# Designs tried in a protein design chat: VH-VL binders against Pleckstrin homology domain-containing family G member 5 (PLEKHG5). Part 1

Scores and structures below are computed, not measured.

Target 1, 101 residues: Pleckstrin homology domain-containing family G member 5 (PLEKHG5), of Homo sapiens (Human) (o94827r584to684)
Amino acid sequence: QLLLEGSLRMKEGKDSKMDVYCFLFTDLLLVTKAVKKAERTRVIRPPLLVDKIVCRELRDPGSFLLIYLNEFHSAVGAYTFQASGQALCRGWVDTIYNAQN
Below, numbering starts at 1 at the first letter of every chain, in headers, positions and changes, except where a header shows other numbers; Kabat numbers aren't used for antibody chains.
F, E and O stand for the ipSAE by ESMFold2-Fast, ESMFold2 and OpenDDE, each averaged over both directions (binder to target, target to binder). V2 = 0.75 x the mean of E and O + 0.25 x the DockQ between their complexes.
[cut] marks letters that were taken out.
Atom coordinates printed by the task and the answers are left out, and those that the model quotes come from them; centres of patches stay.

## First folded at step 5 (VH-VL; from k3 with heavy chain G54D)

Design k4
Fold by ESMFold2, look of step 5:
Structure k4 (fold): chain C 101 residues (1-101), chain A 118 residues (1-118), chain B 113 residues (1-113)
Amino acid sequence: as target 1 above (101 residues)
Amino acid sequence: EVQLVQSGAEVKKPGESLKISCKGSGYSFTSYWIGWVRQMPGKGLEWMGIIYPDDSDTRYSPSFQGQVTISADKSISTAYLQWSSLKASDTAMYYCARFDYEWGFDYWGQGTLVTVSS
Amino acid sequence: DIVMTQSPDSLAVSLGERATINCKSSQSVLYSTNNENYLAWYQQKPGQPPKLLIYWASDRESGVPDRFSGSGSGTDFTLTISSLQAEDVAVYYCQQYYSTPLTFGQGTKVEIK
């Protein structure tokens, strides 16, 4: 079931920064980008299993950290997302937490 | 449609300053990087740097750090490449191009020829 | 810095024949998270700016004819023109965008024999 969708700015490592469109389902988070000519979205990262996500709001307004864990509870991915405002950021973090519980 | 339009050709003397421009249209200017690429006569492409116009996050090639200034004015959808003191070895074609970390340099300006001679 | 090396520096190919350009990176450009290679190919015709042909090593940009194909992974990449046409006379560049500084290969000039 789709729980939340919207535009976010995604940062990875020291270099990558881009606008993405995310879909949060009960069990998965998809990170997509618009395909220029096809008016479709394209999944640019493997689906993130909701039960493997650790998510925290950051001090920077409107930003949250998403850590992705493997089956051994070790971090294997790290993303910083920025929403257009603090309320939307809390919405993402809260919705992810609620989907885990 | 996406377009990048660069300022016209320049003929300069060594020691002069220069600022060339790249105006983006047909897309959200603040959602993409703008990069600058040098091509010396008869040579290949060299990446000079990229800027994210929304927050002016700027990343330079080590070869060009301190040699040029990359800037942007998002209010007029324009990026700039600037020299404080030109050298004859700066004679080249300079391209701006839109950059995305997933798609690469997908749209290019027409180029600005800079000729520096005494 | 990731150094990109192309081979050959130039080649001449008869119309309708296959052209093959190789590109080697000094470090892997494969991003293990999504298993995509952050490698692009550009075409530059005389007097024109470069044009994006291929991104993610093998994905054709919109409007690029299907005779152009990219392949390879990690450090070794190939651009193939399956049936060379007159309008394909150009210099071709590979470029990694895995990590800054972004770097181009030295270019391969393709001409008609």
Scores: ipSAE 0.586, ipTM 0.893, lowest interface PAE 1.9, mean pLDDT 92
Fold by OpenDDE, look of step 6:
Structure k4 (fold): chain C 101 residues (1-101), chain A 118 residues (1-118), chain B 113 residues (1-113)
Amino acid sequence: as target 1 above (101 residues)
Amino acid sequence: EVQLVQSGAEVKKPGESLKISCKGSGYSFTSYWIGWVRQMPGKGLEWMGIIYPDDSDTRYSPSFQGQVTISADKSISTAYLQWSSLKASDTAMYYCARFDYEWGFDYWGQGTLVTVSS
Amino acid sequence: DIVMTQSPDSLAVSLGERATINCKSSQSVLYSTNNENYLAWYQQKPGQPPKLLIYWASDRESGVPDRFSGSGSGTDFTLTISSLQAEDVAVYYCQQYYSTPLTFGQGTKVEIK
């Protein structure tokens, strides 16, 4: 089931900064690029399994950190997502957390 | 429709300063990087740098670091490329282009020809 | 820096024939996270700005004719025009956007034989 969707600004290390459109399902998070000449939408990252995500709000208002863990509970990916506001950011983090429980 | 419109051709002398512009429209200007690309006469494309207009995060090519300044005014959806002191070797066509880390440069301005001669 | 090298520098092809341009990167531009190659091809016709043709090495930009195709992975890439048309006369550039600094190939001029 789709739990949440919306625009986020994604930062992956220091080498990327872009707006994405994310779909949070019960079991996975999809990161997509929804806007390209308004003609196509593409999944730009592998699906992130919800049970492998560690999500934390950052001190920067409206931003949260998403760490992706492998089967050994080691971090293999790290993303910073920024929502348009603190409330939305919290909504994302809470929804992910709730989906994990 | 996404468009990037650049300022007109420039004819300058060595030592003069110059600031050219690139205005974006038809999309969220603050959501995409704007890059500048130099093309000297009869030569290939050279990446100069990119700027993220929302926060003015700017990345320069090492070859152009300190040689030019890239800036943006998001209030008018405009990016800028400027020189404090032009050289004859700065003679070239300068393109601005919208950059996406996933797609590359998907939209280009029409170019600004800069001629620097004594 | 990732150096992009194209071959040949110039290519003359008869109308309706296949044109093949190669591009080699000094380092892999394949991103292991999503298994995509951060390689683009651009077309620049005389007196015009460049135009994006291919991104992610093989995906055609919207509006690009089917006769254009990109292939390759890692460090070796190819742009193919299956049947050269008169309007395809241009200089073609490959470009990596895997990491900064972004770098272009030196360009390949395609002409009609």
Scores: ipSAE 0.409, ipTM 0.874, lowest interface PAE 1.6, mean pLDDT 94

## First folded at step 7 (VH-VL; from k4 with light chain S99K)

Design n4
Fold by OpenDDE, look of step 7:
Structure n4 (fold): chain C 101 residues (1-101), chain A 118 residues (1-118), chain B 113 residues (1-113)
Amino acid sequence: as target 1 above (101 residues)
Amino acid sequence: EVQLVQSGAEVKKPGESLKISCKGSGYSFTSYWIGWVRQMPGKGLEWMGIIYPDDSDTRYSPSFQGQVTISADKSISTAYLQWSSLKASDTAMYYCARFDYEWGFDYWGQGTLVTVSS
Amino acid sequence: DIVMTQSPDSLAVSLGERATINCKSSQSVLYSTNNENYLAWYQQKPGQPPKLLIYWASDRESGVPDRFSGSGSGTDFTLTISSLQAEDVAVYYCQQYYKTPLTFGQGTKVEIK
């Protein structure tokens, strides 16, 4: 079931920065990006299982950290997502949290 | 349609300052990086730097750090490349291009020829 | 910095024949997270700006003819033009965008034999 979708700015450890479109389902988060000239969306990262996500709002309003854990509870990925506002950011974090419970 | 339009050719003397522009259209200007690439006469492509127009986050090539200034005015969807003091060695074609961390430089301006001579 | 090295520097191929350009990176440009190679190929025709041909090492940009293909992974990559056409005369560049600084190969000039 789709819980939330929308545009976010994604940052990774390699200092990449791009706008993405994310789909949050009950069990996974998809990170997608519009394909140029194709008018379609492409998944650019492996699906992130909701139960392996740790999210925290950052001091920067509108931004949250997403840590992805492996089967051994070790961090294997880290993303910073920025929403257009603090309310939306909070919505993402809360929705992810609720999906985990 | 995505389009990058650069300012016209420049003829300058050493020591002069210069600011060239690149205007984007047909897409969300603040959602993609804009990069500058130098191509000296008869030579290859050299990455100079990129800027994210929304917050002006700028990354420079070590070779161009301190040599040029990259900026952007998102209100008019325009990126800039400027020199405080040109050298003859700055003679080159300068391209702006939209940069995507997933796809690379997917759209390019037509180029701005800068000629610096005494 | 990741150094990109192309070979050969120039290539003359008869019309309709295969053209092969190699590109090597000094470091792997394979991203373990999504298993994609952050390698692009560009075509620059005389008097024109570069044009993106291939991204993620093997995906063709929209509008690029099927005769262009990219292959390889890690540090070794190849651009192939299966049947060279007159309009393919250009300089081709590989480029890594795995990390900054972004770096281009020195270019390979493709001409008609």
Scores: ipSAE 0.692, ipTM 0.925, lowest interface PAE 0.9, mean pLDDT 95
Fold by ESMFold2, look of step 8:
Structure n4 (fold): chain C 101 residues (1-101), chain A 118 residues (1-118), chain B 113 residues (1-113)
Amino acid sequence: as target 1 above (101 residues)
Amino acid sequence: EVQLVQSGAEVKKPGESLKISCKGSGYSFTSYWIGWVRQMPGKGLEWMGIIYPDDSDTRYSPSFQGQVTISADKSISTAYLQWSSLKASDTAMYYCARFDYEWGFDYWGQGTLVTVSS
Amino acid sequence: DIVMTQSPDSLAVSLGERATINCKSSQSVLYSTNNENYLAWYQQKPGQPPKLLIYWASDRESGVPDRFSGSGSGTDFTLTISSLQAEDVAVYYCQQYYKTPLTFGQGTKVEIK
């Protein structure tokens, strides 16, 4: 079931910054981008299983951190997302938390 | 249709200033980087830098840091490459190109030939 | 900085024959999170701007003929033109976009024998 969708700005590592469109389902989070010349959408990261996500709102307004864990509970991915405002950011963080219940 | 249209060819003397432009259309200009690439006559491609027009986050090649200024005006979907004082060694073709960290440089402008001679 | 080295600098290939261009990066361009290599190939015909052929080392850009293929991973990459056509006369560049500074190979000129 789709729980939340919307545009976010995603940062990874030292350099990467891009606008993405995320779909949060009951069991997974998809990170997508529009394909260049066509109006198609492409999943650009492996589907993130909701029960493997650690998610926290950051001090910066509208930002949250998403850490992805492997089966050994070790971090294998780290993302910073920025929503267009604090309310939307809290919405993402809260919805992910509730999906993990 | 995604297009990048560059300003016309320039003939300049050493010491003169110059600002060339790259206008994007057919896509969300603020959602992608714009890069500048130099190609000297008969030579390969050299990355000069990229800018994210939404917030003007600008990243330069070490070879061009302090030598040029990259800027953008998102209200008119235009990126710029600027010299405060041209040298004869700046004679080259200059391309702008749209950059995305997932797809690379997927659309290129037609190029702006800059000729700097005494 | 990640140095990109192409080989050969120039090659001549008969029509219909296979052309193979190698590209080696001084550091891995493989991103472990998605297992994609952040390497692109560009074609530049005389008097034209470069054109994107391949991204993520092996993914063909829209409108690029099937005879173009990219392969390799980590630090060693190959562009193959399976059956060279007259319109494939160009200079080909590999380029890493794994991290700044973004860097191009020196180029490989492909000619008809």
Scores: ipSAE 0.552, ipTM 0.883, lowest interface PAE 1.9, mean pLDDT 92

## First folded at step 11 (VH-VL; from n4 with light chain R60L)

Design t1
Fold by ESMFold2, look of step 12:
Structure t1 (fold): chain C 101 residues (1-101), chain A 118 residues (1-118), chain B 113 residues (1-113)
Amino acid sequence: as target 1 above (101 residues)
Amino acid sequence: EVQLVQSGAEVKKPGESLKISCKGSGYSFTSYWIGWVRQMPGKGLEWMGIIYPDDSDTRYSPSFQGQVTISADKSISTAYLQWSSLKASDTAMYYCARFDYEWGFDYWGQGTLVTVSS
Amino acid sequence: DIVMTQSPDSLAVSLGERATINCKSSQSVLYSTNNENYLAWYQQKPGQPPKLLIYWASDLESGVPDRFSGSGSGTDFTLTISSLQAEDVAVYYCQQYYKTPLTFGQGTKVEIK
């Protein structure tokens, strides 16, 4: 079941910053990126299982942190996402939390 | 039809200032980085730096830090490369290019030739 | 800083034959999160700006002919032109975009023998 979709700005590590389009389903989150020349979208990261996500809103307006854990509870991905506004950011964080319940 | 259109060729003397431009069109200008690349006559490509026009986040090559200023005006979809005091060794072709951390430098401007001579 | 080294500096190949260009990075450009190598190849024909050929080490940019291919992982990469055409006369650059400072190889000039 698709729960939420939309544009986010994604940051990784010290350097990477880009606009992505995310699809949140009941059990997974897809991070996609529009490709040029009439191609649809391309999944640019391995699908993120919702039950392995640690997510929390950040103090910066419209931003949230997403940590992805492996089966050993070690972080294997760390993402900062920025929505276009604080309300949308809270919507993402709340929807992820509710999907984990 | 993504396009990057650069300002025209420049002939300058040492010590003069210069600001060249790169105007993007056909895409969301604030969603991508703009990079500047120098190519000295007969030489290879040198990355000078990149800027994210939406927030002006700017990263310089160590070789160019303090030597040039990279800036952008997102209201007119334009990035800039500036020198406060040109040197003869600044004679080169300067390219702007759109950068994405997943796909590299995928669109390039036509280049701006800068000639600095006494 | 990641230093990119290409070999050879120049290469002469007969029409229809294979051209092979090597690129080595001083550090790995493999991102373990998605197992992609952040390595691009560019073609620069005389009097033209560079053109992206390959990203993620092996993925062809749209509109690039199938005779171009990229391979390798970590620190060692190869650009192959399987059957050289006259329009392939150019300088080819590898470039890492794994982390700043972004760095290019010194270039490899490909000519027809």
Scores: ipSAE 0.614, ipTM 0.898, lowest interface PAE 1.9, mean pLDDT 92
Fold by OpenDDE, look of step 11:
Structure t1 (fold): chain C 101 residues (1-101), chain A 118 residues (1-118), chain B 113 residues (1-113)
Amino acid sequence: as target 1 above (101 residues)
Amino acid sequence: EVQLVQSGAEVKKPGESLKISCKGSGYSFTSYWIGWVRQMPGKGLEWMGIIYPDDSDTRYSPSFQGQVTISADKSISTAYLQWSSLKASDTAMYYCARFDYEWGFDYWGQGTLVTVSS
Amino acid sequence: DIVMTQSPDSLAVSLGERATINCKSSQSVLYSTNNENYLAWYQQKPGQPPKLLIYWASDLESGVPDRFSGSGSGTDFTLTISSLQAEDVAVYYCQQYYKTPLTFGQGTKVEIK
């Protein structure tokens, strides 16, 4: 089931920065991006399984860190997501956390 | 419709300063990087740098670091490329282009020809 | 820096025939996270700015004729024009956007034989 969706600014390390549209389901998070001219959305990252996600709010208001773990509980991905505000950011983090429990 | 419109051709002398512009429209200017690409006469494309207009995060090619300044004014959806002191070797066509980390340079300006000669 | 090398530098092909341009990167531009190659192809016609043709090595940009196709992975890539048309006369560039600095190939000039 879809729990949350919305626009976020995604950063992978210090290299990339882009706006994405995320869909949070009970079991996975999808990172998508609008395909220009086609007026459609494309999944640009593999689905992130909710039970493999570690999220933490950052000191920077409206931002949270998402660490993705592999089957061995090693971090294989790290993303910084920025929401339009602190409340929305917290909503994302809380919703993910709740989905994990 | 996404458009990037650049300022007009420039004819300058060595030692002069120059600032050319690139205005974006038809999309969220603060949501995409803007890059500058140099093309010397009869030569290929050279990446100069990119800027994220929302926070002015700027990345330069090592070859152009310190040689030019890339900036943006998001209030008017405009990116800039500027020189403090032009050289004859700066003679080239300069393109601005919208950069997406997933798609590349998907929209380009019409180019600004810069001619530097004594 | 990732160096992009195209071959050939110039190509003359008869109308209706296949044109093939190769591009090699000094390092892999395959992103392990999504298994996509961050390689683009651009077309630049005389007196015009470049135009994006292909992204992610093989995905066709909207509005681009399907006679254009991209293939390859890792460090070796190919742009193919299955049936060259008169309007395809241009210089073609490959470009990696896997990491900064972004780098272009030196270009391949395609002409009609």
Scores: ipSAE 0.758, ipTM 0.937, lowest interface PAE 0.8, mean pLDDT 95

